# Ledger of designs, part 31: miniprotein binders against q96jn8r1131to1294

Target 1, 164 residues: q96jn8r1131to1294
Amino acid sequence: TLEFLENHGKNILLSNGNRTATRVASYNQGIVVINQPLVPQLLVQVRIDFLNRQWTSSLVLGVITCAPERLNFPASACALKRAAWLLRGRGVFHNGLKICEKFGPNLDTCPEGTILGLRLDSSGGLHLHVNGVDQGVAVPDVPQPCHALVDLYGQCEQVTIVNP

## First folded at step 17 (miniprotein)

Design W102
Fold by ESMFold2, fold request of step 19:
Structure W102 (fold): chain B 164 residues (1-164), chain A 83 residues (1-83)
Amino acid sequence: as target 1 above (164 residues)
Amino acid sequence: SKEEDLFKIAEEFAKLALEMLERGDYMYAAEYYLLAAEEALEAGNPELAFEYARKAIEYAKKNGNEEFLEEAEELLEKIKEEL
């Protein structure tokens, strides 16, 4: 039931019933959004299927709180200056600006096969899961509704939605 | 003021661009310099916006991304109109 939304970055090709996203060109234009908003009991998980290690940085993971169906996405998630909370590398970013230097593992070093998860807790806290392990609260109070976002940036060329 | 806030945001993006350069990440360096240029221009500082936009173009040329380069060059032309 979880799928990537048809409104996505220009370099994305959706497949596997819209559960797999592949970036087919360049290093950017790879934003995808999950079609259902996060709710406290929903764990959204994606598996890193394919990495191209020639690039320095890798995927970005996070949430947006504006309606995603008709949003005009920028080339990269770092340019989301409103309604966005993102995890990149080890950092946490709000509306493009860094708010935390170190949270969880370094996403730029996650290998192929890594399963990354996002969920909200009952207080609106955003949790990152890595291979089934809760990394804690990355963002303490995310407004709802929000949607999980993945930017297939740089190294990351393919991800697939995985059910728990 | 709004203009002073935008100027501070431009400086934060420029700092992020420098962090990315120190890591050898020319993709993010170009993107953050472009964001800095956009904020500086909106803050009413076209001289600073020009400097940031030129840096974005410099690093964008290393990335081989024609669409990003076109966007950066378009912004530079807009900035020139306000110099």
Scores: ipSAE 0.822, ipTM 0.909, lowest interface PAE 0.8, mean pLDDT 93
Fold by OpenDDE base, fold request of step 19:
Structure W102 (fold): chain B 164 residues (1-164), chain A 83 residues (1-83)
Amino acid sequence: as target 1 above (164 residues)
Amino acid sequence: SKEEDLFKIAEEFAKLALEMLERGDYMYAAEYYLLAAEEALEAGNPELAFEYARKAIEYAKKNGNEEFLEEAEELLEKIKEEL
């Protein structure tokens, strides 16, 4: 069963059998990691449940290749300086630095109800899915094992893991 | 060298902070300046770290995030010890 790990950002409250993450304070400290590692062809999806428009930006998606259970989470995913590949807005980031300016749709403008997915292909390419549509390879070669990460940042205050 | 690499990383974070400012995002700007400050400090450049940390604090205040502000101020104090 896919769940968010108990090790999460300090502003996160887990519910619904740890399948729902809610950021209950401020706009950051909202990182969560999904318990099961991404394996080839496994599609992991989260739904944006609630957006708070008083903030700017929105959720960050990505993967980490370090042990998530022992990770000391920073205030935001942008501060993950190792073992991290992230999708934010339309950019792709690696260990905090931007490696791609434009990829796929702008995550900052995804409305509530949007279902976002991550999937590794057989070659280790990380794919982004938006409402079931494969947006292509965001990261061509991701080390394995890796875990899907969601940063409930800014506008995004709640997400839920959903089945494909 | 390691310090040179860290310095470059600090500059990259500062660039990202500036990019965020260009779009009016004080939230990420503050966070990137804090990151830049951390890297600059590790790079052995407390003067630059000080500059970045002050900027982080400036925008943290704009964001109204007291917890983050406290973190930035703690870093600033650490930086001051190295000046």
Scores: ipSAE 0.889, ipTM 0.943, lowest interface PAE 0.5, mean pLDDT 96
Fold by OpenDDE base, fold request of step 19:
Structure W102 (fold): chain B 164 residues (1-164), chain A 83 residues (1-83)
Amino acid sequence: as target 1 above (164 residues)
Amino acid sequence: SKEEDLFKIAEEFAKLALEMLERGDYMYAAEYYLLAAEEALEAGNPELAFEYARKAIEYAKKNGNEEFLEEAEELLEKIKEEL
Protein backbone atom coordinates (compact mmCIF):
# COMPACT_ATOMS: atom_id res chain seq x y z
CA THR B 1 0.00 0.00 0.00
CA LEU B 2 1.28 3.41 -0.97
CA GLU B 3 1.48 5.88 1.89
CA PHE B 4 3.61 8.71 3.16
CA LEU B 5 6.46 7.90 5.50
CA GLU B 6 6.32 9.06 9.10
CA ASN B 7 9.59 10.86 8.52
CA HIS B 8 8.34 14.15 7.09
CA GLY B 9 8.53 17.91 7.32
CA LYS B 10 7.78 19.55 10.65
CA ASN B 11 4.58 21.23 9.52
CA ILE B 12 3.00 18.09 8.11
CA LEU B 13 0.21 16.10 9.69
CA LEU B 14 -0.65 12.76 8.15
CA SER B 15 -4.14 11.30 8.06
CA ASN B 16 -6.29 8.83 6.15
CA GLY B 17 -3.93 5.95 6.78
CA ASN B 18 -0.98 8.20 5.97
CA ARG B 19 -2.30 8.73 2.46
CA THR B 20 -3.18 12.36 3.11
CA ALA B 21 -0.64 15.01 4.00
CA THR B 22 -1.66 18.41 5.35
CA ARG B 23 0.63 21.35 6.01
CA VAL B 24 -0.79 23.03 9.07
CA ALA B 25 1.59 25.96 9.54
CA SER B 26 3.48 28.55 7.52
CA TYR B 27 4.31 27.90 3.87
CA ASN B 28 7.21 25.46 4.18
CA GLN B 29 8.48 22.47 6.18
CA GLY B 30 6.09 20.40 4.11
CA ILE B 31 8.16 17.63 2.54
CA VAL B 32 6.73 14.11 2.42
CA VAL B 33 8.05 10.94 0.83
CA ILE B 34 6.10 7.96 -0.44
CA ASN B 35 7.06 4.71 1.25
CA GLN B 36 7.53 2.41 -1.74
CA PRO B 37 10.27 3.07 -4.26
CA LEU B 38 9.39 3.79 -7.84
CA VAL B 39 9.75 0.84 -10.15
CA PRO B 40 9.28 0.79 -13.89
CA GLN B 41 5.69 1.30 -15.00
CA LEU B 42 4.41 1.95 -11.48
CA LEU B 43 2.36 5.12 -11.58
CA VAL B 44 2.32 7.00 -8.29
CA GLN B 45 -0.26 9.76 -8.12
CA VAL B 46 -1.25 12.50 -5.72
CA ARG B 47 -4.22 14.81 -5.84
CA ILE B 48 -4.07 18.45 -4.88
CA ASP B 49 -6.77 18.77 -2.24
CA PHE B 50 -6.49 22.33 -0.99
CA LEU B 51 -4.77 25.50 -2.07
CA ASN B 52 -4.24 28.57 0.07
CA ARG B 53 -3.87 31.48 -2.30
CA GLN B 54 -2.41 33.84 0.27
CA TRP B 55 0.95 32.27 -0.55
CA THR B 56 2.96 32.12 -3.74
CA SER B 57 4.19 29.07 -5.66
CA SER B 58 2.85 25.59 -5.09
CA LEU B 59 3.86 21.97 -4.60
CA VAL B 60 7.09 20.45 -5.79
CA LEU B 61 7.26 16.91 -7.16
CA GLY B 62 10.30 14.77 -7.59
CA VAL B 63 12.40 11.85 -6.53
CA ILE B 64 15.21 11.18 -4.11
CA THR B 65 17.74 8.38 -4.32
CA CYS B 66 18.87 8.37 -0.71
CA ALA B 67 17.26 6.47 2.13
CA PRO B 68 14.17 8.47 3.06
CA GLU B 69 13.61 6.99 6.51
CA ARG B 70 16.63 8.70 8.02
CA LEU B 71 16.70 11.82 5.90
CA ASN B 72 16.77 15.12 7.72
CA PHE B 73 14.46 17.25 5.66
CA PRO B 74 15.22 20.89 5.05
CA ALA B 75 12.51 23.50 5.16
CA SER B 76 11.93 23.17 1.42
CA ALA B 77 12.79 20.77 -1.37
CA CYS B 78 14.91 23.36 -3.16
CA ALA B 79 17.44 22.92 -0.37
CA LEU B 80 17.99 19.25 -1.17
CA LYS B 81 21.52 19.48 -2.52
CA ARG B 82 22.08 15.78 -3.12
CA ALA B 83 20.28 12.84 -4.64
CA ALA B 84 17.28 14.92 -5.71
CA TRP B 85 15.47 15.62 -8.97
CA LEU B 86 12.59 18.05 -8.68
CA LEU B 87 9.78 19.48 -10.77
CA ARG B 88 8.77 22.99 -9.77
CA GLY B 89 6.67 25.33 -11.86
CA ARG B 90 7.77 24.43 -15.34
CA GLY B 91 11.36 23.85 -14.36
CA VAL B 92 13.39 20.76 -13.62
CA PHE B 93 16.01 20.86 -10.89
CA HIS B 94 18.86 18.58 -9.88
CA ASN B 95 20.42 18.95 -6.44
CA GLY B 96 19.04 22.44 -6.14
CA LEU B 97 20.17 23.73 -9.52
CA LYS B 98 17.96 24.28 -12.54
CA ILE B 99 18.63 21.94 -15.43
CA CYS B 100 15.56 22.72 -17.53
CA GLU B 101 13.59 25.95 -17.88
CA LYS B 102 10.43 24.72 -19.53
CA PHE B 103 9.25 21.15 -19.36
CA GLY B 104 5.52 20.68 -18.92
CA PRO B 105 2.48 22.29 -17.39
CA ASN B 106 3.16 24.86 -14.73
CA LEU B 107 2.75 23.13 -11.38
CA ASP B 108 2.23 26.50 -9.73
CA THR B 109 -1.04 27.00 -11.57
CA CYS B 110 -2.55 23.55 -11.16
CA PRO B 111 -5.95 23.89 -9.52
CA GLU B 112 -7.42 21.85 -6.71
CA GLY B 113 -8.39 18.43 -7.90
CA THR B 114 -5.44 18.10 -10.24
CA ILE B 115 -3.92 14.64 -10.14
CA LEU B 116 -0.17 14.55 -10.58
CA GLY B 117 1.74 11.37 -11.25
CA LEU B 118 5.28 10.12 -11.46
CA ARG B 119 6.38 7.05 -13.37
CA LEU B 120 9.67 5.51 -14.38
CA ASP B 121 9.93 3.95 -17.81
CA SER B 122 12.05 0.94 -18.69
CA SER B 123 14.99 3.18 -19.55
CA GLY B 124 14.97 5.00 -16.24
CA GLY B 125 13.21 8.07 -17.54
CA LEU B 126 11.02 9.89 -15.06
CA HIS B 127 7.65 10.84 -16.51
CA LEU B 128 5.21 13.41 -15.23
CA HIS B 129 1.51 12.69 -15.55
CA VAL B 130 -1.12 15.38 -15.27
CA ASN B 131 -4.69 14.18 -14.88
CA GLY B 132 -3.70 10.91 -16.43
CA VAL B 133 -1.89 12.41 -19.41
CA ASP B 134 1.77 11.55 -19.86
CA GLN B 135 3.69 14.80 -20.26
CA GLY B 136 6.87 13.05 -21.31
CA VAL B 137 10.26 12.46 -19.78
CA ALA B 138 11.20 15.11 -17.26
CA VAL B 139 14.44 13.48 -16.18
CA PRO B 140 16.28 10.78 -18.08
CA ASP B 141 18.32 8.06 -16.42
CA VAL B 142 17.14 8.47 -12.84
CA PRO B 143 19.09 6.20 -10.49
CA GLN B 144 17.22 3.38 -8.83
CA PRO B 145 15.97 2.80 -6.27
CA CYS B 146 14.30 6.16 -5.88
CA HIS B 147 11.33 7.44 -3.92
CA ALA B 148 8.69 9.93 -4.95
CA LEU B 149 8.78 13.16 -3.01
CA VAL B 150 6.15 15.85 -2.58
CA ASP B 151 6.86 19.23 -1.08
CA LEU B 152 3.68 20.87 0.11
CA TYR B 153 4.99 24.37 -0.46
CA GLY B 154 3.34 27.75 -0.67
CA GLN B 155 -0.23 27.50 -1.85
CA CYS B 156 -0.43 23.73 -1.64
CA GLU B 157 -1.68 22.75 1.80
CA GLN B 158 -3.00 19.24 1.28
CA VAL B 159 -2.46 16.30 -1.04
CA THR B 160 -3.72 12.73 -1.08
CA ILE B 161 -2.27 9.64 -2.70
CA VAL B 162 -4.78 8.31 -5.20
CA ASN B 163 -5.07 5.19 -7.31
CA PRO B 164 -4.47 5.34 -11.04
CA SER A 1 39.33 23.64 -7.50
CA LYS A 2 36.77 22.58 -4.95
CA GLU A 3 36.42 26.11 -3.69
CA GLU A 4 35.92 27.42 -7.18
CA ASP A 5 33.20 24.87 -7.78
CA LEU A 6 31.46 25.79 -4.56
CA PHE A 7 31.68 29.43 -5.48
CA LYS A 8 30.01 28.72 -8.79
CA ILE A 9 27.22 26.91 -7.01
CA ALA A 10 26.77 29.88 -4.71
CA GLU A 11 26.45 32.14 -7.72
CA GLU A 12 23.89 29.85 -9.28
CA PHE A 13 21.76 29.96 -6.16
CA ALA A 14 22.05 33.72 -6.09
CA LYS A 15 20.88 33.84 -9.69
CA LEU A 16 17.90 31.74 -8.76
CA ALA A 17 17.17 34.15 -5.93
CA LEU A 18 17.15 37.04 -8.35
CA GLU A 19 14.86 35.14 -10.65
CA MET A 20 12.45 34.65 -7.78
CA LEU A 21 12.59 38.33 -6.93
CA GLU A 22 11.70 39.17 -10.50
CA ARG A 23 8.59 37.09 -10.03
CA GLY A 24 7.81 38.73 -6.72
CA ASP A 25 8.45 35.50 -4.85
CA TYR A 26 10.17 36.56 -1.66
CA MET A 27 9.73 33.13 -0.14
CA TYR A 28 12.01 31.32 -2.55
CA ALA A 29 14.25 34.36 -2.77
CA ALA A 30 15.01 33.96 0.91
CA GLU A 31 15.55 30.24 0.45
CA TYR A 32 18.03 30.67 -2.36
CA TYR A 33 19.97 33.46 -0.68
CA LEU A 34 20.40 31.23 2.34
CA LEU A 35 21.65 28.44 0.12
CA ALA A 36 23.97 30.85 -1.63
CA ALA A 37 25.32 31.98 1.72
CA GLU A 38 26.00 28.42 2.81
CA GLU A 39 27.87 27.62 -0.38
CA ALA A 40 29.82 30.87 -0.33
CA LEU A 41 30.92 30.16 3.21
CA GLU A 42 32.00 26.67 2.25
CA ALA A 43 33.84 28.17 -0.71
CA GLY A 44 35.93 30.22 1.68
CA ASN A 45 34.30 33.54 0.89
CA PRO A 46 32.77 34.75 4.14
CA GLU A 47 32.33 38.28 2.82
CA LEU A 48 30.07 37.11 0.04
CA ALA A 49 28.35 34.69 2.38
CA PHE A 50 27.63 37.59 4.69
CA GLU A 51 25.95 39.56 1.95
CA TYR A 52 23.78 36.65 0.89
CA ALA A 53 22.83 35.83 4.46
CA ARG A 54 21.78 39.40 5.09
CA LYS A 55 19.50 39.25 2.09
CA ALA A 56 18.06 35.98 3.29
CA ILE A 57 17.32 37.60 6.64
CA GLU A 58 15.74 40.59 4.97
CA TYR A 59 13.27 38.51 3.03
CA ALA A 60 12.72 36.11 5.90
CA LYS A 61 11.48 39.06 7.92
CA LYS A 62 9.30 40.14 5.05
CA ASN A 63 7.85 36.65 4.81
CA GLY A 64 7.15 36.54 8.52
CA ASN A 65 8.81 33.16 8.92
CA GLU A 66 10.39 33.21 12.34
CA GLU A 67 11.83 29.73 12.14
CA PHE A 68 13.57 30.44 8.87
CA LEU A 69 14.74 33.78 10.20
CA GLU A 70 16.33 32.04 13.14
CA GLU A 71 18.14 29.66 10.82
CA ALA A 72 19.44 32.51 8.70
CA GLU A 73 20.59 34.46 11.72
CA GLU A 74 22.38 31.41 13.04
CA LEU A 75 24.24 31.11 9.77
CA LEU A 76 25.06 34.80 9.89
CA GLU A 77 26.69 34.34 13.26
CA LYS A 78 28.76 31.49 11.92
CA ILE A 79 29.82 33.63 9.00
CA LYS A 80 30.86 36.45 11.31
CA GLU A 81 33.25 34.08 13.02
CA GLU A 82 35.08 33.73 9.72
CA LEU A 83 35.34 37.47 9.03
Scores: ipSAE 0.889, ipTM 0.943, lowest interface PAE 0.5, mean pLDDT 96
Fold by ESMFold2, look of step 18:
Structure W102 (fold): chain B 164 residues (1-164), chain A 83 residues (1-83)
Amino acid sequence: as target 1 above (164 residues)
Amino acid sequence: SKEEDLFKIAEEFAKLALEMLERGDYMYAAEYYLLAAEEALEAGNPELAFEYARKAIEYAKKNGNEEFLEEAEELLEKIKEEL
């Protein structure tokens, strides 16, 4: 069963059997990681439950390839300078630096109720799904094993893991 | 060289900070300037690191995150030791 790891950002409160993450303070310190690595054909999905539109930017979604159980997370995913491939806004970032200006929809404008999904294809390509619709390959060759990561940044104050 | 690579990374973070400023996102602007300062210091350019750290502090004050501000001020003090 997919759950958020107990090792998470310090402003996160886990609930609902560790399937719901809530950022309870500030705008950052909201990194959560899924407890199992992505494998081909596993679709990890989270629903955006609550947004606070007073903030400008919203959640970050992506993967890390280092073991997450004992990792000391930075305040924000933008500071992950190693082993990280992230989607923010419409950009794709590798180790903090932008490698693609535009992929998929703008995550900063996704409304409450949006279901965002990540999966690997058999070639190690990372796919984004939005409300069940595959947006294509965001990153063509992600090293394995990797874990799905969400940063409940800014607008995004709550997400829940949902089944496909 | 390693220093040239780190300097380029610092410049990329500063560019990202400017992009966030253009969108009015002072939270990301401060965070990216702090990253730029860290990379500039590691690149052996404490004068540039000082400039970036001052900008990180400036925008951190606008967003009200006291914990981030304390971190940024600690980095600034470390940079001063290298000036």
Scores: ipSAE 0.839, ipTM 0.921, lowest interface PAE 0.7, mean pLDDT 93
Fold by ESMFold2, fold request of step 19:
Structure W102 (fold): chain B 164 residues (1-164), chain A 83 residues (1-83)
Amino acid sequence: as target 1 above (164 residues)
Amino acid sequence: SKEEDLFKIAEEFAKLALEMLERGDYMYAAEYYLLAAEEALEAGNPELAFEYARKAIEYAKKNGNEEFLEEAEELLEKIKEEL
């Protein structure tokens, strides 16, 4: 069963059998990682449970290709300068730098209840799903193994892993 | 060279900081200026690193995140040792 890994950002509280992550302070220190690497048959989905609209930006989704169990996470996913492919707002970022201006919807405007998914296709392409709808290939050739990551940043205060 | 590459990365982070400022996103603006400062320092340009760190501190004060502000101030002091 998919869970958030026990190694996480310091402002995160895990609950619901480690399937729910809550950011309990500030706007950052909210990185969580799924406890299994992505494989083509695996769709990792999280539901946005709670948002605080006082902040401008919201959650980040993506993958890291380093083993996450003992990794020292930075305060925010934007500071992952190695082994990281991230979706933020409308952009795609690799190792902290923007490589695509626009992919899929704007994650900063997704409302509570939105279900966001990540999966690999057979060619190693990383796909974003939004409310069950495949948005296409965000990153065409992700090195494997890779691990799904969520940064409960800014607006996003809680997400829960949900089954497809 | 490695220093030229690091300098270019610092400039890209500073560009991202400006994009976030245009959106009014002072959280990301401060974070990207801090990243720019770190890269500029590693590139051997402590004068540029100082300017980026000052900007990170400026926007961090608007965010109310004391831990981040302390990190940015520590970097500024480290940069001063290289000036």
Scores: ipSAE 0.837, ipTM 0.917, lowest interface PAE 0.7, mean pLDDT 93
Fold by OpenDDE base, fold request of step 19:
Structure W102 (fold): chain B 164 residues (1-164), chain A 83 residues (1-83)
Amino acid sequence: as target 1 above (164 residues)
Amino acid sequence: SKEEDLFKIAEEFAKLALEMLERGDYMYAAEYYLLAAEEALEAGNPELAFEYARKAIEYAKKNGNEEFLEEAEELLEKIKEEL
């Protein structure tokens, strides 16, 4: 069963059997990691449940290749300086630095109800899915094992893991 | 060199901060300036780190995030010790 790990950002409250993450304070400190590592053909999906328009930006999706159980999370995913590949807005980031300017749809403008997914293909390519549509390879070769990461940042205040 | 690489990373974070400012995102701007400050300090450039940290503090105040502000101020104090 896919769940968020208990090791999460300090402003996160887990519920629904740890399948729902809610950021209950400020706009940051909202990083969560999914318990099971991504393996080829496993589609991990989260639904944007609630957006708070008082803030800017929105959730960040990505993967980390370090052990999530003992990771001390920074206030935001952009501060992950190692072992991190992130999708933010339309950009792709690696260890905090932008490696791609435009990829897929703008995550900052995804409305509530949007289902976002991550999947590794057989070649280690990380795919983004939006409402069931494969947007292509965001990162061509992701080290394994890796874990899906969601940063409930800015507008995004709640997400829920959903089954494919 | 390692320090040169760290310096470059600091500059990249600062560039990202500016990009966020251009988009009106003061939240990420503050965070990127803090990151830039950290990298600059590690690069052995406390003067530059000081500049970035001050900017981080400026926007932290604007964002109203007290916890982040405290973190930035703590870094600033650490930087001052290296000046």
Scores: ipSAE 0.887, ipTM 0.942, lowest interface PAE 0.5, mean pLDDT 96
Fold by OpenDDE base, look of step 17:
Structure W102 (fold): chain B 164 residues (1-164), chain A 83 residues (1-83)
Amino acid sequence: as target 1 above (164 residues)
Amino acid sequence: SKEEDLFKIAEEFAKLALEMLERGDYMYAAEYYLLAAEEALEAGNPELAFEYARKAIEYAKKNGNEEFLEEAEELLEKIKEEL
């Protein structure tokens, strides 16, 4: 069963069998990691449950290739300077630096109810799915094993893992 | 050199900070300046680190995030030790 790990950002409360993550304070400290590593063809999806529009920006999606159980989470995903590939807004980031300016839809403007997915293809390409639609390869070659990461940042205050 | 590479990383973070400022995102701006400061310090450029850290603090105050502000201030103090 896909769940968020107990090792998470300071402002996160897990519920619903650790399938729901809620950021209960501030706009950051909201990183969560899904327990099972991404394997080829496994689609991991989260639904944006609640947005708080008093903040700017929104959730970050991505993967980490370090051991998630021992990771000391920074306040935000943008501060992951190693072993991290992230999707934020329309950009793709690697170890904190932007490697692509425009990819897929703008994550910052996804409304509540949007279902976002990550999937590795057989070649190690990381795909973004939005409401069931494959947006293409965001990262062409991701080291394995890797774990899906969600940063409940800014407006995004709650997400839930949903099954395909 | 390694220091040169770190310096370039610092500059990239600072550029990202500016990009965030351009869209009015003071939250990420603060965070990127903090990152820039850290990298600049590691690059052996405490003067530049100091500048970035001050900017991080400036925008942290705008965001009202006390925890982050404290972190930035702690970094600033660390940087001062290297000046």
Scores: ipSAE 0.888, ipTM 0.942, lowest interface PAE 0.5, mean pLDDT 96

Design W102
Fold by ESMFold2, fold request of step 19:
Structure W102 (fold): chain B 164 residues (1-164), chain A 83 residues (1-83)
Amino acid sequence: as target 1 above (164 residues)
Amino acid sequence: SKEEDLFKIAEEFAKLALEMLERGDYMYAAEYYLLAAEEALEAGNPELAFEYARKAIEYAKKNGNEEFLEEAEELLEKIKEEL
């Protein structure tokens, strides 16, 4: 079963059989990683459960290509300067640097109940799904193995892994 | 060269910090200025690193995140050793 790894950001509390992650303090230290690598045809989905609109920016979604079990996570995903491809707002970032200004919807405006999905296509392209709708290829050639990552940043205080 | 590449990366992080400020996002502004400071210091430009670290601290104070503020202050002290 898909679960969040026990190795996670300092402000995360896992519950619901490690399928729910809650950020219980501050606005950062909220990185979580899915326990299984993405493989062709696997769709990893999380639902945004709770948002705090006090903050301007919201969650980050993406992948890392290094082994996650013993990785020392930075406070925020924006500081992942190696082996990371991330979606933040409408931007796509590789190793901390913006490589695309506009892809998909603005993640900072996704409401509670939004279901966000990640999958690899047969060419290693990373696809974003929003409420079941494929938004296209965010990253054309992601090295494998890679793991899905969520940073419960700012507005985003809780997400839950859901079935497709 | 490595140092020229690091300097360009520092500038990109500073640009991201400014974009976040335009949105009123002091959390990302502080984080990107801290990243810019780290890269500028590694690029051998401690004067620019000092400027970026001071900005990271300025915006960190608005955020109420004491752990981040302490990290930023420690970097500033490290930068001062190279001024």
Scores: ipSAE 0.819, ipTM 0.907, lowest interface PAE 0.8, mean pLDDT 93

